# VH-VL binders against Coenzyme F420 hydrogenase subunit delta (frhD): the designs that were tried, part 17

Target 1, 183 residues: Coenzyme F420 hydrogenase subunit delta (frhD), of Methanocaldococcus jannaschii (q60339)
Amino acid sequence: MNETMKAEIESQDDELFDLTPSYLKKEIMVLACGNILFADDGFSVHVIEKLNKILTDKEKQKIALVDAGAGAPQQVLTLIDENSKTKKIIVVDVIDWGIKPGEIKIIEKDELPNPKYHRLDSHDWPLAPLLREVAEKYNIEVKVVGCQAKYISEPDVYIGLSEEVEKAVDKAVEIILRELRGD
Below, E stands for the ipSAE of ESMFold2; O stands for the ipSAE of OpenDDE; V2 stands for 0.75 times the mean of E and O plus 0.25 times the DockQ between their complexes.

## First folded at step 12 (VH-VL; framework fv_ifabotuzumab)

Design h4 (from g1 with heavy chain L103M; at its last look DockQ between E and O 0.62; V2 from the best seeds 0.67)
Fold by OpenDDE, look of step 12:
Structure h4 (fold): chain C 183 residues (1-183), chain A 121 residues (1-121), chain B 107 residues (1-107)
Amino acid sequence: as target 1 above (183 residues)
Amino acid sequence: QVQLVQSGAEVKKPGASVKVSCKASGYTFTYYYMHWVRQAPGQGLEWMGDINPRSGGTNYDEKFQGRVTMTRDTSISTAYMELSRLRSDDTAVYYCARGYYRMWSGYMDVWGQGTTVTVSS
Amino acid sequence: DIQMTQSPSFLSASVGDRVTITCRASQGISSYLAWYQQKPEKAPKRLIYAASSLQSGVPSRFSGSGSGTEFTLTISSLQPEDFATYYCQQWNSYPYTFGQGTKLEIK
């Protein structure tokens, strides 16, 4: 059996067992968290939509834009393993940090909750400590771009951002673009 | 308005189990973590664990591991805490408290009125 | 586990006094600290939730400061309704833990 055929079979076998999602095959992931149905909780959706319009096709080859909704960001992170090509994760979300509505807070890895201090297994951790764990375990650069919400309408459905948060969308987009482009 | 209403006082014998309920209203129940905290008479607050009502996933303090079970019924926006193999030092007021959602769980901004559990022979 | 130590455990003060309560964490918790007020036979009430973020509806005489391992709750001018027990709580790492409490009594 020709060495070339063995290499082709091995490469086909490697492809057959590669269960890595497509968005984890790119170097950078922008992860949007939130729900457009609940006013300012939709902040991240607007950010990612604008990014999608601004980024070039070439940039999109290395950047994955992922809308995880309100409940799936942990699931995305749990899929990261040694086969993932992701080197950087930017999380976009609304936060309640007691700062002014529409104010952007950047949270670096070292400012996230420290999973080293956890005695519990990571079965159902919040996003922040899980993010730090993944970052440290797989040597991934992580940043959270958080916007202080003014109004989250849940349980009532309201589509639309508060004025303050709406204005913050462009700021967040600018911040993220700088991170993506290395400015 | 956001409210947490707990079940009434319980008197139990050692070795028995107690199940306390916490009914949530005024918000989307599955969006926020629910915490359980107890307070023995004249003592401080002690965190027991939390549950994600969406997934049913739980985080327990190891002190209670194997004795505590936190569950929820999403259809009626109700969280439950069951503590088994009760002993006298489990006598306390038990509180449910709403946490934050997805990014952080530990905010605990709204509390139930508390449920007194007395364990006596 | 992260241990939270409050000081003092007991404090006597008069109306109008400036009161300061300190909370120390056994290891760094960034700004993931909350302060609660509890009155007798009542559930705790959150006052501060991000080391220095004031809960909506809480009087401005309450303030929180600190980061890392040292935190402070300050009442600038004590009011009659402020006599209660206060607790700090870290929400950096599981298991979440409370300080032992500070009972603020009338002098």
Scores: ipSAE 0.799, ipTM 0.899, lowest interface PAE 0.7, mean pLDDT 93
Fold by ESMFold2, look of step 12:
Structure h4 (fold): chain C 183 residues (1-183), chain A 121 residues (1-121), chain B 107 residues (1-107)
Amino acid sequence: as target 1 above (183 residues)
Amino acid sequence: QVQLVQSGAEVKKPGASVKVSCKASGYTFTYYYMHWVRQAPGQGLEWMGDINPRSGGTNYDEKFQGRVTMTRDTSISTAYMELSRLRSDDTAVYYCARGYYRMWSGYMDVWGQGTTVTVSS
Amino acid sequence: DIQMTQSPSFLSASVGDRVTITCRASQGISSYLAWYQQKPEKAPKRLIYAASSLQSGVPSRFSGSGSGTEFTLTISSLQPEDFATYYCQQWNSYPYTFGQGTKLEIK
């Protein structure tokens, strides 16, 4: 086999073998959860869109902005393993904590629900206990930036944030930037 | 209007199985975990497990592991709980209850009307 | 499993009384606690979630407090419709667990 053909085969094998999603090749993940179609449920998408405009290209070498939507955030986490580069995860989502609309609650790793039970038959836990399990297993730093929603239009489609939640986008971006840049 | 409507009462003999249905309406069925909780006569509430209707993934209390199966049919927005090898102390009202999806599932905001299952010899 | 213990199991009170029901968790559950009211032959109804957040439509005479392992439900001025059984429930860790219940009856 000539050298060109051998190089092409080895290159394809290395590329095919490395099926790691690109977001797992960066040290920091900002994980956006929610559905932009349901009013305030789109909060996290607006946050990462603003971060994408603010972060420098150099910062983006270390920071993955991941839009998991409403349906896939658990799948994003289940792909983490010992070979992943992830050292910090910032989850951005709306919450229901009965606080004022647009107020932000920060939840640390040890404040997340503890997933204690006898048997596990599913890869599809609620995100909070799954996040804690993954973070503890791989020694990953975690923060949840949660915004109290005012209006979630589900099942009806409504694109746009309430005034209070829209203002919270800037607050969340400020909090996240301080976390990413070391305060 | 969010509503959970359960199948009717059942009378069973020990050793049989029962399958209770819970039909959801007024919301996106696959967006929220569904819990099953039972209550024996004159007794408190006992969580049995839950299901993520999107994936079909389940979490069971160990007390019911091996005897309970929770499933769903997303095309008709219906969750099911089947309990096998019934014994007299399985006599109870069985409830389905909607949790919240994504970050949390555990607080139950809407409950079905309950299904009475009587196990007697 | 996290054991939830309510106190008292039974309470007799008069209309207008202030009542307090206590719920203790065997391990820390942060604020992942809900309170439910159940009337005879009816499904439970959520009153409070996240330890202190009042469900929409629940009268303001109901309040919840606590975090960690100790939680309380307070009814500031008991009304005739408040005679029911009350349950706390932790949703911190699987399996989710309920307290044994507090039956509140008219004196």
Scores: ipSAE 0.565, ipTM 0.804, lowest interface PAE 1.9, mean pLDDT 87
ESMFold2 (binder alone), look of step 12: mean pLDDT 94; pTM 0.957

Design h5 (from g1 with light chain S31K; at its last look DockQ between E and O 0.57; V2 from the best seeds 0.00; counts 0 for: pae E 2.1 > 2)
Fold by ESMFold2, look of step 12:
Structure h5 (fold): chain C 183 residues (1-183), chain A 121 residues (1-121), chain B 107 residues (1-107)
Amino acid sequence: as target 1 above (183 residues)
Amino acid sequence: QVQLVQSGAEVKKPGASVKVSCKASGYTFTYYYMHWVRQAPGQGLEWMGDINPRSGGTNYDEKFQGRVTMTRDTSISTAYMELSRLRSDDTAVYYCARGYYRLWSGYMDVWGQGTTVTVSS
Amino acid sequence: DIQMTQSPSFLSASVGDRVTITCRASQGISKYLAWYQQKPEKAPKRLIYAASSLQSGVPSRFSGSGSGTEFTLTISSLQPEDFATYYCQQWNSYPYTFGQGTKLEIK
């Protein structure tokens, strides 16, 4: 299957007859979750748009910038298997952690919810425990870069971030670049 | 602003089924998991399961697997919990509760008022 | 399943007292723990999530701490409206589970 959950960031696949999504052929995935139409829910889209402009074409050979939207980011993760090239996943999203709006919380693999003692269908898990499950099963390095939202306008359309979350975009980009280039 | 309003109290005989509704307002129904939690008289809280309202997919506690069905109707922002083959020890208050958005669902920030289900012969 | 054990199950205290309730998980749950307050014949109300994050509108006399397997809810100066039953709940792994509850009564 060649279809991926991508909004505006082009990811090209040169492999003939291989239906594996192109993002699974790269060693690093930056997974953006949220919808730019709903105020702070667009935080991660602004982050990957800036990353797309900053990363070199050579870096993009190893780094997939994936816009999963608000819809089904779980589907992006459930397609990972033992044949996937993925070695690291960085999830970018807004969070509710009870910290100041615009503050960034980084959640490491061992801090993620652990579904090990659960026998339910993983396709319907929340994203964080699914991320933990996939990461442990395939020995993938993971981080969540979460920004405390102030305002999510859904269902009303409002394009633009709150002042606090807007200021956090460059900080998140800096953190992610350090992660991408320091490993 | 955000509210969950449940259907009214029910009195049932052993062996019957009950279906409790939970109507959501003040937020986008499909953005948040919906949980069902029950509480027997004088007892603690017991998680029964949840539903992803976007997909309709469910996660049940094994204790209720085979007797519980959780569904939703996104057109009217309403979640449902049906418990079949009722026994006297199913007498409880049944709550719906909204979970957090996307990354995790398990802490419940808004609760319905509860629906008392009494199972007696 | 992850068992959540609260201590004590019953607590008698006076207005103005400092009260501490503990919650222990049978397995590590990181900070994926919430505290709820429930008054008779009412739905539970979330006080704390992520072990230590105070829900908006909850008085600052409530605080939470802990990580891994041991967690604490503290009320720094008990008020008349704080007499209720308190539950911890893990949301690390399905099935989600609650502690058995701590009933806080007036002495």
Scores: ipSAE 0.518, ipTM 0.787, lowest interface PAE 2.1, mean pLDDT 86
Fold by OpenDDE, look of step 12:
Structure h5 (fold): chain C 183 residues (1-183), chain A 121 residues (1-121), chain B 107 residues (1-107)
Amino acid sequence: as target 1 above (183 residues)
Amino acid sequence: QVQLVQSGAEVKKPGASVKVSCKASGYTFTYYYMHWVRQAPGQGLEWMGDINPRSGGTNYDEKFQGRVTMTRDTSISTAYMELSRLRSDDTAVYYCARGYYRLWSGYMDVWGQGTTVTVSS
Amino acid sequence: DIQMTQSPSFLSASVGDRVTITCRASQGISKYLAWYQQKPEKAPKRLIYAASSLQSGVPSRFSGSGSGTEFTLTISSLQPEDFATYYCQQWNSYPYTFGQGTKLEIK
């Protein structure tokens, strides 16, 4: 069996045991957080939907759009390991920062809460401390694109954005596109 | 409206355990972190820990590690804080308080009325 | 742990006075600072979050400022109902910690 065949078998074996999710095999991940059932909490869903329409197939080869609204963003982040190809994470979410509704705030990694909490299991951490942890541990660039909510309907179901937040969707998309394209 | 209603006052002996309940209403219980904060007589506020009601995950101050257990029953939107091996210096008013969600547990916007726990021989 | 130090611990003032309370963090906490008011035999009430964001329903005479390690709570014109104990709290890092409190008393 020639060296080439051995290398192919070894490479196939490595692929066979690669349990890395497809969205972690891309260089950039846009992570949408929120729930469309609760008015402005659905902001991120609208952002990623628009991004999905705008991004080219070529761009999508290196960019993963992940809707964590139906799940837990923490579950996505905890799957990141040394085998992940992710180098940049852009989180999209609504925030309550006491600014005007629809206003966009960009939060850098260093501005996120610093857990400095030595736990073996970070699965139960809030998203921001966890983001900071994975950024530092795996040298991932992290940014949060947050929109000030006007109205979150929780626990009442209401599908639809406030006028201010709806207008902010395009702004957020523009900001994220610049980040994705290096403009 | 958002409300947190705590269980009644407790009197315990040293070495015993106490379990305080906090019933939440007016919001989706699993959507927000729940904090526990205590206050000894004439003293300041002391954070004990928090719980994610969705996952059951907890964060405790190391001061209470091994003695405190925070749990929840999602079916009745109720959080619990159990403190074991009670000492006289555990005498305090214990508060539950609602935190934030997703990005951070952070600031506490709604508080329970407090539960007085007295530890005496 | 991050230590929060309030100044002063006690303050006497009159109705109509401008009052300022300071909170210092032992390390940088960005804007992850909240202020609470507590009256005797009552639970704390959140006044300000994110260093300067006013809680809904709180009078505009209350304001917060600062970032990093230095923060201030200001009452522009003290009202009779404002005599209470005030606490700052950081939520930048676990464990979350409170200042020792500032008791505001009537002069």
Scores: ipSAE 0.472, ipTM 0.815, lowest interface PAE 1.5, mean pLDDT 91
ESMFold2 (binder alone), look of step 12: mean pLDDT 93; pTM 0.957

## First folded at step 13 (VH-VL; framework fv_ifabotuzumab)

Design i1 (from h2 with heavy chain L103M; at its last look DockQ between E and O 0.58; V2 from the best seeds 0.00; counts 0 for: pae E 2.04 > 2)
Fold by OpenDDE, look of step 13:
Structure i1 (fold): chain C 183 residues (1-183), chain A 121 residues (1-121), chain B 107 residues (1-107)
Amino acid sequence: as target 1 above (183 residues)
Amino acid sequence: QVQLVQSGAEVKKPGASVKVSCKASGYTFTYYYMHWVRQAPGQGLEWMGDINPRSGGTNYDEKFQGRVTMTRDTSISTAYMELSRLRSDDTAVYYCARGYYRMWSGYMDVWGQGTTVTVSS
Amino acid sequence: DIQMTQSPSFLSASVGDRVTITCRASQGISSYLAWYQQKPEKAPKRLIYAASSLQSGVPSRFSGSGSGTEFTLTISSLQPEDFATYYCQQWNDYPYTFGQGTKLEIK
């Protein structure tokens, strides 16, 4: 078997075993964190929904909108490896920072806490240290767009945002769009 | 109402083990980290570790590595802290405390009432 | 490990006094600091988080400030129920660490 055939087989094998999720094949990932079932915890979902309506098909070729509310954001981040095409992650989440409800805070990677410990498996980490890890390991730009919640209904189910957070959705969308478009 | 209820006081001999329970109510148990903090008589607060109740993943202070085991039973929303090879300086009130979730776990907003563990010969 | 140093360790004050407790971190912890109040034979109670965010239900006479390595807890006008031990705690890095505490006693 000649080297060319071996290379072809290896390339086919690489393609066959490419388990990289489609959203990691794009340059930018907008990661929505939260649950629509718990009032303002659904903030990120509304942001992504609006972004999905605004972004063009061309933009969506390089931008992945990921709703991690149905799963664990950690699971999404832990799937990032050397084969991922992701160069930028924008996390959208509600925060409890003691600021005014509906106020948006942008948190840079270096501003995130770094509670790293003697764990080989990082999927159990909070998002902050995990975001730092993937940023540093794979040279990914990371930003968190956080909105101060007014009310999170957990464990009671309540679908709907507080007035303050609802108004903040458009602001967050604008912020993210500028970030996505390089404005 | 969010509440953490811990098991009762324990008296142990040196070399024994103690397992303290912390039953959570009023919130989704698996959403929030659970911390364990102890306080020796007349001393300050000492962080021991935390657990992600969803995955069971733990972070221990190195001081307790090899002696502490944090577990949980999600079916009854209960966290456990077991400390082995007890010695006299393990005499303390042990607290469970709810941490934050998702982004970070560090600040503890709700505490159990504490469990007194006395280690004496 | 990040060492948290509180000052003073002991403080005597009178009702109505302005009281300030300082917490210093051995390294930068941004705003990831909490303050707790503990009364005798009771569990700690969180007063402040994120350095300056007041816990719901805590009186407005309590305030927190600072960032990086220097933090302060202030009680603007001391009330009888405020005599207790106070702790700062960083949650920037594992292991999480507390200050040694400040016992606030009545003068």
Scores: ipSAE 0.669, ipTM 0.868, lowest interface PAE 0.9, mean pLDDT 92
Fold by ESMFold2, look of step 13:
Structure i1 (fold): chain C 183 residues (1-183), chain A 121 residues (1-121), chain B 107 residues (1-107)
Amino acid sequence: as target 1 above (183 residues)
Amino acid sequence: QVQLVQSGAEVKKPGASVKVSCKASGYTFTYYYMHWVRQAPGQGLEWMGDINPRSGGTNYDEKFQGRVTMTRDTSISTAYMELSRLRSDDTAVYYCARGYYRMWSGYMDVWGQGTTVTVSS
Amino acid sequence: DIQMTQSPSFLSASVGDRVTITCRASQGISSYLAWYQQKPEKAPKRLIYAASSLQSGVPSRFSGSGSGTEFTLTISSLQPEDFATYYCQQWNDYPYTFGQGTKLEIK
């Protein structure tokens, strides 16, 4: 994702008289996690870039494409409350599940870790249990579209996806489009 | 090469405190939760808690709450575990272990060598 | 807390034997389970994560299976270096509890 796309996504949060972030005023959120600077960790950015080109302006009235980066996705979720319009969250990320590089694993709400204890600052929780907690509290549909990474270059900068993960981008886009457009 | 190197063995009296360090190298320190796990002589592994090195936020097993403090210094890629009001049954090897911060943190792929803490009167 | 119970607690076996170790969770943990090997006076080493995924560098004679509350670690043909203590560990919910361990000894 380039600077103009990030600025356009962020500008939806600047309504003059309403402090609610604009992504919470839409029924569907596609939350991209990861850092484009570290090889396959940029998978989700490539996915939302393609979605941005494919979705119509009408669809984008209902669908927020949110680039949360590696360090911000918990903060995006913690702002959800009972007044938010959010009804579905699709998280896009790389995973380490020990399957073939480039394979996609779909994780449903009931497969996410189910924490039994509430903490005062859930920003410190890992993303999966936080997602489960928020989704159950507000009756939100959830899907994680996870791609098994082959190579994450952290701490070295390397821009570009492995061949296997690159091929997975179109498959992830297809899966997500099916979810966004319904039956 | 990913490595966790812990401070040396400690001998303490009941009522004292111990602070164990864990220096990380070969990876970006703030991308991984740091866990602390102990093992009493002849016993199994016992998870004590973890710390998110980016935020400094901690999660403790309730049996250690009030006695354990986990901290970090990101400038030197080092995590610390301090256990206070030591008892003889705190005698154990204390390990640090690395877990990922984003989707989940709980599986521990790299472990420190362990620090033996002996509490004796 | 989620209690993890391993069986057996002790196992005597010979080189070449097929060995199975089971782990039972007190609540469903999906596939959020790891297996560790620990040799005397050494730190644990991860063998399996996500219930069945073999960590790189671990011999293929090790395998894991199960989901929910029942899990199995299998060593298909025991080697001399496999005599150790084995722990399961759930990473579904805080606190991240370990089983009590299974000590595998030479017969």
Scores: ipSAE 0.564, ipTM 0.801, lowest interface PAE 2.0, mean pLDDT 87
ESMFold2 (binder alone), look of step 13: mean pLDDT 94; pTM 0.959

Design i2 (from h2 with heavy chain N52Y; at its last look DockQ between E and O 0.75; V2 from the best seeds 0.66)
Fold by ESMFold2, look of step 13:
Structure i2 (fold): chain C 183 residues (1-183), chain A 121 residues (1-121), chain B 107 residues (1-107)
Amino acid sequence: as target 1 above (183 residues)
Amino acid sequence: QVQLVQSGAEVKKPGASVKVSCKASGYTFTYYYMHWVRQAPGQGLEWMGDIYPRSGGTNYDEKFQGRVTMTRDTSISTAYMELSRLRSDDTAVYYCARGYYRLWSGYMDVWGQGTTVTVSS
Amino acid sequence: DIQMTQSPSFLSASVGDRVTITCRASQGISSYLAWYQQKPEKAPKRLIYAASSLQSGVPSRFSGSGSGTEFTLTISSLQPEDFATYYCQQWNDYPYTFGQGTKLEIK
């Protein structure tokens, strides 16, 4: 076996044991939080669906669109470590901030809650303080794109956004695209 | 309509334990954080901790760590707070309160009616 | 822990008065602050969240302001039903903490 072939075999062995989630191998994460079954709580899913249609395949090689609506969004963040490729996280969600329905509030890293308490077994902190902790620990740029909901149907199933929140989807997509494309 | 209904008043001796229940209705129990807050007679409000019912994960104020246990039964949409090694200064009204969800847990919007716990010899 | 200090602890005022209650945090909490009203023998009720956002069903005579470490609850024209104890609460960091309360009595 020549030197070149041996090096290729050793590289394949390293990749065989790599269990890193694919979204952590990309520099940018857009994390959608919410449930499409509960009216405006589906806002973020609509946002990433539009982004998925607009982004080129080349852009998607560096941008992960992550739908955590049926999963645990905190777990997405807790898997980040010093070896992850993540440099920027954009969280998309609805908020209750008492502003007009459909209005978008941008929350930057320095405006996120800054927790001091840490639970060793499971990190069941809310997503915003967890995002702040992860961002500071690994020097990751972060932004929350929050839309004031009008109607969240939970526990009843209602598929569809209010008019105001539906219009906010296009606005959020515009904001996120500018962040992703550097304008 | 969103409601939190707590178990009835309790009288306990020092050294005993008390377990207060909080039954939720009108919303998806596992979607929101649940907080426990107490109020001693003539005193202010004191946050004890919270629980995320989907996972069962908890956050306790250090003052109660080691004596408080918060649990839930998702099949009956009920949260529980147990306080052990009771002493007279644990006499208080104990409230459950629904928090927010996902991004943060604070600014409690729906409160239970309160459960009076009296600790006396 | 973030300490929340309210001023005054006790306030006596007449119907129609403008009253102001101040809440100071021991460190910056941005706008992660809520105000609660508690009437005797009742559970607290949320009045204001996110420092200045009025909860639905709360009269517009109530308002909140502030950011960082200093926050104010204002009742622009006091009504008889406003007799209560008022609490601020920060939700910036665990443990969540309340101010000691301001007891408002109507003269």
Scores: ipSAE 0.595, ipTM 0.815, lowest interface PAE 1.6, mean pLDDT 87
Fold by OpenDDE, look of step 13:
Structure i2 (fold): chain C 183 residues (1-183), chain A 121 residues (1-121), chain B 107 residues (1-107)
Amino acid sequence: as target 1 above (183 residues)
Amino acid sequence: QVQLVQSGAEVKKPGASVKVSCKASGYTFTYYYMHWVRQAPGQGLEWMGDIYPRSGGTNYDEKFQGRVTMTRDTSISTAYMELSRLRSDDTAVYYCARGYYRLWSGYMDVWGQGTTVTVSS
Amino acid sequence: DIQMTQSPSFLSASVGDRVTITCRASQGISSYLAWYQQKPEKAPKRLIYAASSLQSGVPSRFSGSGSGTEFTLTISSLQPEDFATYYCQQWNDYPYTFGQGTKLEIK
């Protein structure tokens, strides 16, 4: 078997086994965390919805908007590997940091807590240490855009943001757009 | 209202096992980490580990590795902590406590009432 | 493991006093610190989280400050119901660890 044939086989094999999600084939990922069913927990969904309307098709070629809901952000991050094209991750979430409702806090990678154990599956980690892990392992820039919640209705279903958090959506969008566009 | 209700007091012999339950109500059980913390008589608080009920993933203090097992039954919103090979210094009040979600687990905002476990010959 | 050291271990004070409890971390934990109050035969109650955020329902006489390795819990004017044991706790790294506690007693 000549080297050309081997390369073709390897390339075909690589294509056949390329299970990389489309959103990991883009340079930037905006990861929304939260659930619209629980009042302010839906903050991130509104942010990415607005971003989706604002971003151009050209921008969307390099930017993936991902709604991970409340329970799937770890799954998204654990799919990141050496084949991923992701260079930057912006996480959008509500936070409880004891600041004013609707206030935006930007958390850098180095500011994230790092509760991790050896011998444990990364799937069992909180999102923060996982973000640190993928950032360091794959040289991905990571930022968290957090909004202080006023009210999370969980477990009761309530669709709608508090006034304070609703107003914060535009602020978050502006912040994220600057990050996305390099301003 | 968020509430954690633990099982009753236990008396065990050395070498036995104990399984403490913690029933959660007033919130979505699978969304929040559950911590276990114990307190020996007259002593401070000691973190044992946590579990993410959604996945069943656990984090144990190495001190308890191989001896502690944290599980959950999502159908009844109940967390369990089993400690095996009990010894006298395992005598303590054991607490479950609700953690945070997603970004980190470190918050412990709601606590169970505690379960007294006595290990004696 | 991150060691949390509280000082003092014991404190006697009177109603109306200003009380300060310190917690030192063996390494930087940013603002990922909580303070708990525990009364005899009761479960701990969270007072402060994120180093300085007051838990809902906690009186404003309680405050937390600090970042990195040095943290302080302050009670501006001690009330009778404040006599208890207080614990700091870091949640920056596993395993999560508590300070040894500070028992606040009536003078």
Scores: ipSAE 0.678, ipTM 0.870, lowest interface PAE 1.0, mean pLDDT 92
ESMFold2 (binder alone), look of step 13: mean pLDDT 93; pTM 0.957

